# VHH binders against Type II nicking enzyme V.NaeI (vsr): the designs that were tried, part 13

Target 1, 166 residues: Type II nicking enzyme V.NaeI (vsr), of Lentzea aerocolonigenes (Lechevalieria aerocolonigenes) (Saccharothrix aerocolonigenes) (p50186)
Amino acid sequence: MSDKSSRAAARARAHASGTYPAPLNAGRSRNMQANRRSGTKPEAALRSALFKLGYRYRKDFLLRLGDGVKVKPDIVFTARKVAVFIDGCFWHVCPDHGRQPTTNEWYWSPKLRRNVERDRTVNQSLTNAGWRVLRVWEHEELQDAVAAVVDTLHHLEHGFDTSAED
Below, E stands for the ipSAE of ESMFold2; O stands for the ipSAE of OpenDDE; V2 stands for 0.75 times the mean of E and O plus 0.25 times the DockQ between their complexes.

## First folded at step 7 (VHH)

Design p44 (from d4 with V100L D103E S104P S105R E108D; framework vhh_7n9e_1)
Fold by ESMFold2-Fast, scan of step 7:
Formats: C-alpha cells, structure tokens, sequence
Structure p44 (fold): chain B 166 residues (1-166), chain A 121 residues (1-121)
C-alpha cells in the first residue's frame, strides 16, 4: 500500500512542479506563443551574443528538404550550412532530465518517441543535404551555447550526432 | 491565419462510436503533423493521437490505443478521429491541433474551438 501512496504523491508533485506534458492552454494569447517561438530569453540571448561576436545568421529562414521535410531552425548560417536548434527539455527529452516525465509515461511516451524520430528525420534530411546540425538545450548556460555554435562553425565535426550517421 | 473547425461530437452510449472531423485552413495542410487532444470537465488537456503530414505514421495514447483511429485526407484538408467502443471516461471536449514540431518549438501548438463528446453509461 506504500507503493500506491508513493505513486499518488509522485503524480501530485509532478503536477505541482509542471512536469506533466500538458499542451498549450486554449486561453493563451498569440503574443505569448510568438515569444516562445522566436522571442524567448535564451534564444534572443544566444542570437545577441553571436551577433556581438560578428557572426551573421538567419532567424526566420525556412529550409525545404527532401521527402517533404520543412524546418525553421532557430539560427541558420546559410554560407557554412549550419542549422542550430534550441530545444526545450519537455518535448525533446533532455539528457540532464532523462527520466522526466516519469509519472505520466503511459500518456506521453509515444508522443516523445515520435518527437525523437522527427528529430532524427530532420537531422538526417539536413545532413543528406550537406548541412551540419547543432542542438542546444534552452537551459544550457549562454557561454556554453555560444562556444558550441562557434566550435561548430570553425571545426570539421560538431558535438551533436544525427541518427543517419550512427 | 490558421483556422481549425472541429465537428462530429455528440451524445453516445457506452460501447458506441463517433467520427470527429477537423477542417483546416490558412496553411499547407500536408506539410504539418496534426493531433487530437481532449479536456474533460475540471481536468487539464490530454494528448490523444497524432498523425504525420503524409499520414504514414500514427501514435496513440495508451488509454485509446486499439479503440481510436486517426486519419487524414490531404486533398480535403481534413483530419479525422474514428472513436470505437467509447467509455464514459472518454467524455471530453475534443480539439484538433497543428503539430509545430517541424518548427523549432513543438510545444507551441495551435488549437481549435473543440467539439463536445459525451458518453453515457
């Protein structure tokens, strides 16, 4: 009976901490959604830091790839063919939070697996088209994110693998 | 502007069936994965089922797997949810949503107005 109590308590805590995979509330304003897509603090800070260092990039650049794959990376370096994604922990399964969300896995496990499969498909399509892909987590420290982007721009290999190369 | 209009809800007895439709406009329908979500009275939103832009891949919440079938008709810009063997626990407002995963922020989804499904015991 302690297991039943522990599971109930864990679910209640997960709700309180916001670890449940809830879609957007219907009442959320369009401005809030726009801020999450392009105006979020981590994304804006990374773009600003790169611009200050003299790098030039595209932010709203739609890449059209094979097999109907379309994607708008958060930061695009067209001449060097580097696409940078700033991934949220919740939808993209962050390694630092690898067991989250655990209390509601039956509910979201297929959705999370599908997101991983789409990341692989996008990464494969980009790699097949000659692009390098870098994914940074939105909770990553700014200096580390900047260093990863700069390293990717200047070195043969980047730290993020695509499933196609594995 | 993106517009999503759900229909096909209603009152049905346990064990019955309903087919929901979602008419989409304002974007290239075949370019986006779509999903169905639901919200029961006094509860948060729950993901139900998801379908790729081509229709080649489908995913289901454990609570509905084997009973619900998601499909789409890209020529008609319409998403469907075939619901079989309905249970009282399926009572909820059902929403269709554009899955923005091909955009960097997949959790920034747009939802329609919803269609009410009520299952009597």
Amino acid sequence: as target 1 above (166 residues)
Amino acid sequence: DVQLVESGGGLVQAGGSLRLSCAASGFTFSDYAMYWGRQAPGKGREWVSDISGSGGSTYYASSVKGRFTISRDNAKNTLYLQMNNLKPEDTALYYCAKDLYYEPRGYDDYWGQGTQVTVSS
Scores: ipSAE 0.005, ipTM 0.191, lowest interface PAE 10.9, mean pLDDT 68

Design p45 (from d4 with V100I Y101W S105T E108P; framework vhh_7n9e_1)
Fold by ESMFold2-Fast, scan of step 7:
Structure p45 (fold): chain B 166 residues (1-166), chain A 121 residues (1-121)
Amino acid sequence: as target 1 above (166 residues)
Amino acid sequence: DVQLVESGGGLVQAGGSLRLSCAASGFTFSDYAMYWGRQAPGKGREWVSDISGSGGSTYYASSVKGRFTISRDNAKNTLYLQMNNLKPEDTALYYCAKDIWYDSTGYPDYWGQGTQVTVSS
């Protein structure tokens, strides 16, 4: 049911509320970096679906925007200058999973606020360099995520703006 | 070996100013965008500002925009953060970082050791 608009609204709500149900982990950076670099199941599913539809892309590609600025989108269409980010569940508990976290499992963090500011910085840098940015949510239906990417690729000439929700 | 050494922190009264420095070595400084982040006691790390290799592009967190200025001196391999109109909520350990790529997780791969900034009322 989640689309681009619903995803942006959900992120805005989480940012505004400051809600963050994930626990703090002392060894997290090493394990999180390894898991992040190996990709997630949603990332693999989206890449596979696009490949089967005949789209060709680069994954885990370090995009150099010039002047020392580097961006590593999850999926890159170099010829059409489209960069796709698959925004992970910004908390470890998914409402669709049917679990309600206890208050003892929550902590408050500026992490969501930092990520929103970083996302705006990345969007500005990419847009200034002539790139179109698409963000899809990890919990978005696969068919909706595929449709969003395909729509971006086919409607680039219509002045599509992925930052409109910001 | 890549080395980043932060300095310039200290104790300052609210409304005061501090200038932080980050001395870089072991890489071609001008080829990298550089970043400042901070961590207050009991809180997660917060991105503060970043600057492109030439210094031509700068970006700031909303909480510091208009008060902080990031800059660099590529001839001296040094990154700066000029902090004006400091507030008690700016109290944190400030980190210099390089080799951060923007991805869906937003986490930096490398951080320096940090310099402590304490702002009293």
Scores: ipSAE 0.340, ipTM 0.693, lowest interface PAE 2.3, mean pLDDT 72

Design p46 (from d4 with A97T Y102F S104R E108S D109E; framework vhh_7n9e_1)
Fold by ESMFold2-Fast, scan of step 7:
Structure p46 (fold): chain B 166 residues (1-166), chain A 121 residues (1-121)
Amino acid sequence: as target 1 above (166 residues)
Amino acid sequence: DVQLVESGGGLVQAGGSLRLSCAASGFTFSDYAMYWGRQAPGKGREWVSDISGSGGSTYYASSVKGRFTISRDNAKNTLYLQMNNLKPEDTALYYCTKDVYFDRSGYSEYWGQGTQVTVSS
């Protein structure tokens, strides 16, 4: 097995004329190629599971919201107005894991603060525009993440799928 | 296409000040967070500061906090870095770059040509 995201970041750094601190979740922290951002293993697995269940979604779909806010959720259901974000534990403070860098304050702290503030702005703007926001952690079990997405979609569709229980 | 043009660098004595500018084109400037980075002789590229698309949030490297101020003028598509109390250790080529998304997609690969800052002892 291999960590594709970390290895991709390492390769990018090898071609740089200088060393810029790499994100812990490199596949989601860096846009190394315009419009060809690969999903992480958790994102790809979630998208695959949803596709096999017959759901239609969009990835890399840019949403234009009020107050100049523009956002690109990991998975977008345009007809139902559901935006799904897959959050890396190291990019956000995970309540269960609670880890924050105590060294290299300049490397991680501003990024974490900006992500929290951006998430709040994005969530509010999406909600104001009539969207439902679902955030799932990268470390969640795939079946739990799938259940959360399916439950959200079916509650919006008039609730006829009893297999998507609360 | 995206263009970022840095200016305002120069030679200055320790304790002096400079104001850097980054002129942006080819994208909706106010929709993107912006970054200043620098590369000193013999060192890798170092993050210096960043600012949210609206200008409501700013963040600084510990080495420059209290001395540098990042700002932006969205009407003029321009990013600024006010540098006060400059030290020889601040000698570097300074670059601006954009965050291509408001989500967590991270650093843009796009870096401008840079503007040289040299601080004499």
Scores: ipSAE 0.000, ipTM 0.131, lowest interface PAE 13.0, mean pLDDT 67

Design p47 (from d4 with D99E V100L S104T Y107W E108L; framework vhh_7n9e_1)
Fold by ESMFold2-Fast, scan of step 7:
Structure p47 (fold): chain B 166 residues (1-166), chain A 121 residues (1-121)
Amino acid sequence: as target 1 above (166 residues)
Amino acid sequence: DVQLVESGGGLVQAGGSLRLSCAASGFTFSDYAMYWGRQAPGKGREWVSDISGSGGSTYYASSVKGRFTISRDNAKNTLYLQMNNLKPEDTALYYCAKELYYDTSGWLDYWGQGTQVTVSS
């Protein structure tokens, strides 16, 4: 596991120097956009499961919000105004992964600040525009991720067909 | 429009040397740390080396330390990787990478298209 140790060392050095290395993990679609790739196994699996259950969604759909913010969620339910993001553990602390180092707050605080602030800005802009925001981890079990999306859709206001989004 | 274009890969015998280049455009090159990563066939991406914006700090993966040297020419917006004493295990597609950026869907890494390095034994 020398590769993993080298990446951990790189993160520690980047923290000290004021720079954070780009993720080398190909498991995130956003990581691949610079190379014009689309979809990852976790994203494709979630989309496939939702489609098999009869849900209709948009991908690569750009939302233009009233505050001038443009947002492109991983999965969009336009009629119900639900936006789904699939978050990678590489930039977010999660209970099952992203435990390095053992104490997180001091190590990550300057480098993760922009990520946290960006996510909050996007969430706030979407919420202000009447959207529900759901974030799932890319490492999450497929069935749990599907259940979270379905649960969010089913708890929407009366007047919508729960079996059919646009 | 950030663009990274790698060059300098090729076929080389074990013990040989290659120098990779990465031409950067679309951003203020000297303000950002730059990285080299690689991906061997059938394997995930591996971090190789990074360099600070000024060039004053460099760091290496243990597998390449002492054999590879990262450098930059900020006047030419170019990143380099000098690879010496190459081993068959160094065979991979080598990528120039820029630090994380945010887009409308989340965060984004900027990677070049890569340059293939093949080391024969």
Scores: ipSAE 0.000, ipTM 0.110, lowest interface PAE 12.9, mean pLDDT 67

Design p48 (from d4 with K98R D103T E108G; framework vhh_7n9e_1)
Fold by ESMFold2-Fast, scan of step 7:
Structure p48 (fold): chain B 166 residues (1-166), chain A 121 residues (1-121)
Amino acid sequence: as target 1 above (166 residues)
Amino acid sequence: DVQLVESGGGLVQAGGSLRLSCAASGFTFSDYAMYWGRQAPGKGREWVSDISGSGGSTYYASSVKGRFTISRDNAKNTLYLQMNNLKPEDTALYYCARDVYYTSSGYGDYWGQGTQVTVSS
């Protein structure tokens, strides 16, 4: 359990800074499929789990952050101002059957290599606008991803204790 | 009606410089953040740099920081990428995009056709 507690602490830290831990080693997701990815996407699985727990969220909701900056997180909780990004594996643009897209196919569904500085830029813009940002890996265990989202929502529901006087 | 057209690519020796331009039309240019991306031959796509609507905020991929400078001229509806101290590994198709969103699956809603940059050693 120590390993999971350390992971949860690292994720909580990552929420504020826009950095996220790498997926855990050893063992596969309990939702792992034996076949060639013939099941639901990780994003859909996370959304489904949150919906079944009674959470309300926006899918593909566009956020305007000022000065032309617009972001569309994978899951948005507008009332609580939580934005969730599900970081995919961009290492394999054509992982299926080794098929390569035509030179034109990137227009239809571009996948770009994730850059940590770009992520920090987006996360900083979101936090400056009052949002809490959570990043999870798509191949992270579903229960861990759900717990991270739930913990983020409940932490914000209770608010920060402000003892500011005057 | 939105159109983005890149220019300024070409063949250049290592250590050289190029300035890429992206001419935008069909929208209010200053209302959008913009970015440059690239795709090397036989490799995946990579984000290079982004710039806010006013030009007040700019950010760079670690691989190009200190060598590339993104800028914009809102009066001319043009985005620029000044590339200095070019390396063979900078060889790629460079494209501009209108930055209207960021997600795990990608970003930008309109893309240019790209301009090829080839750096020989």
Scores: ipSAE 0.298, ipTM 0.654, lowest interface PAE 2.6, mean pLDDT 72

Design p5 (from d4 with A33Y S57D E108S; framework vhh_7n9e_1)
Fold by ESMFold2-Fast, scan of step 7:
Structure p5 (fold): chain B 166 residues (1-166), chain A 121 residues (1-121)
Amino acid sequence: as target 1 above (166 residues)
Amino acid sequence: DVQLVESGGGLVQAGGSLRLSCAASGFTFSDYYMYWGRQAPGKGREWVSDISGSGGDTYYASSVKGRFTISRDNAKNTLYLQMNNLKPEDTALYYCAKDVYYDSSGYSDYWGQGTQVTVSS
């Protein structure tokens, strides 16, 4: 896990600094559903795996925190107060894979730096409101991402949890 | 519906100052983070600065920190950017933006039409 965390931290640094390869394009949702052996969206795969294990979550759930901070995590466990973000991974993405990308015109280099600053602010606001924040990279192994979510949920079920995430 | 109208741009000499304004309507202004972005000719959009709903928290791009000051007047539904010690590199179309919410895909933004700032040497 430590080694995996080091890789995630390295990716976050590259992302924040704007030093990243061309983004990888996943196939369209229809194509991915038609061929389940290749190209399921990371968010859909994680949600599906959690559902099959019996976990209940919300999506498109808007959290209002103080002073204009509004947050919509990818997966929300409202009763247990866990917010999960599935962050894009630019560092290990092959170029020229596809043609249905998020547009490069939507990105600018200072946005990545701002996202890191806002990530810190959002994490602090969520933690101050009693939430635990978990961030997983979209290119993490599915079973590892599932384990991280499950471990987070089970640790919170066993007491009052004020634990700080690094 | 959301409307953002920027003003205050113009031509200025290097070392000069400009104050940009953004008049907001169609939403509860104080409930949202607001920010300024810019786009230089032939370049993508660059984030410049943002400010929390109350104005208590501000963030700046490294390229403008110490020279630019973001502020807001919630009674007037107006966002400001005070730009001092302008450099030719600051030449760009400056946009006002409403930060709708934060998620893992980035920011959901509504941008205005912009106001042109040209800094000559």
Scores: ipSAE 0.381, ipTM 0.662, lowest interface PAE 1.6, mean pLDDT 73

Design p53 (from d4, 13 letters changed; framework vhh_brivekimig_d4)
Fold by ESMFold2-Fast, scan of step 7:
Structure p53 (fold): chain B 166 residues (1-166), chain A 121 residues (1-121)
Amino acid sequence: as target 1 above (166 residues)
Amino acid sequence: EVQLVESGGGVVQPGGSLRLSCAASGFTFSDYAMYWVRQAPGKGPEWVSDISGSGGSTLYADSVKGRFTISRDNSKNTLYLQMNSLRPEDTALYYCAKDVYYDSSGYEDYSSQGTLVTVSS
């Protein structure tokens, strides 16, 4: 909870310094990149657990879905076409967490709504391209996240078919 | 260098219409989804609408559905926002933006000067 709060504060500072006038200067670009790197700890733990179980995946792999749609999932299984996203509570409206502090709440509300609608569009684009999409929240227990990934990898067209990995 | 230049803002009466334009340069326009964001005085940014590279898929915020239409002309490297039935609450600085790629962070690359829309009664 405290890690999410400090991360949210860092994102708020970077966003505040990155106002919308163009062209983007070097300072704003650096702030935006720093924000994007903030969620690496949960990703690293999940990747490490999957690797120890013998799974083969791509990290930060760019998928081009056509029509200008580009997607960079946190974990990609290219042979089985599974894309895994590790979603932050602050940006994606986590159902398990309460409201953000009111002093900055209005500032982030439009961003959260944008991400939810974008998530739906991306999920549809990935599904149309033959991909399975799994979303795990960054606050989930590691073993639960691992189990969700493993179950997704073994859920094929015939449902619950565990005979193939990749 | 990516350059986005908005135009078409102005003062309009409630119920009126405006057409915003965004001239893009410095990248292959048709390779990117594009979107519009607005920021009302004293408020945070609000996503308005999104369009795929070919223009075949569009999305709208609930507050503008049925009133605004996003479109693009890839031969002119230009993004448009047709705004109809304008309301005082649509008063804001409007920005266009290039959608670089989707990731779990949800951040987008905002690169524009903005154009002011004022809906006065």
Scores: ipSAE 0.234, ipTM 0.544, lowest interface PAE 2.8, mean pLDDT 72

Design p54 (from d4, 14 letters changed; framework vhh_brivekimig_d4; at its last look DockQ between E and O 0.08; V2 from the best seeds 0.00; counts 0 for: pae E 5.3 > 2, placed apart)
Fold by ESMFold2, look of step 8:
Structure p54 (fold): chain B 166 residues (1-166), chain A 121 residues (1-121)
Amino acid sequence: as target 1 above (166 residues)
Amino acid sequence: EVQLVESGGGVVQPGGSLRLSCAASGFTFSDYYMSWVRQAPGKGPEWVSDISGSGGSTYYADSVKGRFTISRDNSKNTLYLQMNSLRPEDTALYYCAKDVYYDSSGYEDYSSQGTLVTVSS
């Protein structure tokens, strides 16, 4: 069998209850395939959703925490001192999807362990410097991640308000 | 110009000790985490140990915990690795590395020539 016939069979299997529809024309087919291939990274999706809700933040903002700790969170709320990291499941050993690669285990195993230990140390250094840290796995649903950020920001506003309201 | 110069490597019997040094220049030494990384012949780099800018926090790979001690002297811009109870699997070229910053992808490092440690009978 040709490589094209194998791909056609794979497309048919992807559409479980029926035959995968043939494209109406080359332009339309390419647009659909290009849209799927573009993908949207979790950090870009979260930033976009927060911006749409009216939140103002920094990306690529370097935090200098002292004692040699320099950190670039995925999202930084400077006034509220909230740092958000979106952790890749592979590199941060997600409980559900993280797997240490079997190929070159001597290389990847120490690096993955360093990442886990550094995550914990960075969280402590940020907290000691008065930052609230929120870590979100890349596999989390976007709306849950948005809600977690909003809840964190809302809690800080109410947690620091000591004035009476009338 | 960042420069890191390692020394103190050599040949030692299993169970022996060595002390590695790394002389740093071209940056404010105390502002940065420093690392030791090793590379055995024919293998990729392997993280060994980290130390904070002040020296107050240290971290070790499980394979070296209890045997290796990282330290620094910020007045002399020098990083150290005390290596005790050496094993043949510790044989490698040892590099010191300067961290840049932490992000969700980890740290970026600078390293250079390295110093060779050979553990054999």
Scores: ipSAE 0.043, ipTM 0.469, lowest interface PAE 5.3, mean pLDDT 71
Fold by ESMFold2-Fast, scan of step 7:
Structure p54 (fold): chain B 166 residues (1-166), chain A 121 residues (1-121)
Amino acid sequence: as target 1 above (166 residues)
Amino acid sequence: EVQLVESGGGVVQPGGSLRLSCAASGFTFSDYYMSWVRQAPGKGPEWVSDISGSGGSTYYADSVKGRFTISRDNSKNTLYLQMNSLRPEDTALYYCAKDVYYDSSGYEDYSSQGTLVTVSS
């Protein structure tokens, strides 16, 4: 079985929990330019696949959630209130690139921790406003990412919310 | 159009206190999260603290929690950072930052000016 899926899950948990293991100084010296622009190839592929399946979404939709919280998800389904974020590799090295840590020594960058605290605030504000939040890693298989979005869109507790049919 | 002007930095001894101010203009101040970010000599930017539009929610880096207090006065379009029990490792240029919006890229907007805080004996 694939060891890569296990590593991807571990990274997703680290992102959600607000902890990113990194060698000393790595988080402070890297200029994290990956995903500085929307419309990266993985994001474009996911959007294209969803569009071909007949889904309609908004890309540059700004959500104002109260008390200064402003959110611009990568993919927004306004009728079903689903916000999708496509998260990049936030560690100094991707599993398939870069050097392995020399020791079992880790440093938690304040910048990385800040991003996770923002994520927590955003997730809480979105959920409080009735939104479903899905975070997909950029390194996820396209089919798995599509399935996660589709599953989220079609998750209904019971069938009496008629506004969901749009 | 957006302008952020920091002040209040200086030289203090370990254990001392400073109060930083950030005068904001060119946007509706109360509609935005505001942040303090610092950059120590030879290092990249490091987040210090966030405050919600109303001031009702505040967040701190673990290294400053219990020592620093972020606050704002929306009637004066001014952000503050009260720094107590200062340590040599708090030495940095401190920047006021306006949170543009949250997205997967994590874009931030902060002043290029900063205010220098030096903690030395």
Scores: ipSAE 0.453, ipTM 0.729, lowest interface PAE 1.3, mean pLDDT 72
Fold by OpenDDE, look of step 8:
Structure p54 (fold): chain B 166 residues (1-166), chain A 121 residues (1-121)
Amino acid sequence: as target 1 above (166 residues)
Amino acid sequence: EVQLVESGGGVVQPGGSLRLSCAASGFTFSDYYMSWVRQAPGKGPEWVSDISGSGGSTYYADSVKGRFTISRDNSKNTLYLQMNSLRPEDTALYYCAKDVYYDSSGYEDYSSQGTLVTVSS
């Protein structure tokens, strides 16, 4: 059995036992991704746009913070200590598009609540470690996301630190 | 392949204690949140507790707060659940699960058999 097949079987067992949420239908998957733009992932689009503007950054960069928290932002500016996250509307409970699932509520409702709490913990840990945290929703326009990142970087370079309303 | 094997279940009297263990393999254990979930007879599954990869953050269901303690030993790839002041309503099959903060697929790798905890006089 391929690794993929084994994982699929494990997931199927979990679904059957009810210990992990099974997909309702193809529509649920669409709901989770409903706010994604075009065929390009929001994080990839933002990375590309910033790169074209001449910015250089790290992706898939694991930050190990002093308090033991580990986090992997979508975009990391190491020299300026800026961490950028592209947050899914469903997973991170977007005020505009987030909703409580109607199936497998025993899992999803607490899970989403914990995700929000984890976001707060991560933000606090990054802040304590001297990082600027910028979170962008996946539904936001690319130009707005780019502007937010660029503005953040410019403010830091000029000695203006505006606290994010997170 | 992700493998999770629970142990430590048994029969205890109300007010008793048990310590569950979960042996993990097939992934970098310390990089992931881990969860305990339980399913009582005739009831749906219930989340019990989460712990961060480093162990620095823990979360509990209201029903177990103050009584249960989740911990982990990353050097042993093992997750624990210390259960004190056990109640009949804690009777359930207990599962450990590899948890994710965010996954683009919306699914986790899951492999668990569970360990039975029975609290009865």
Scores: ipSAE 0.039, ipTM 0.467, lowest interface PAE 3.4, mean pLDDT 80
ESMFold2 (binder alone), look of step 8: mean pLDDT 79; pTM 0.796

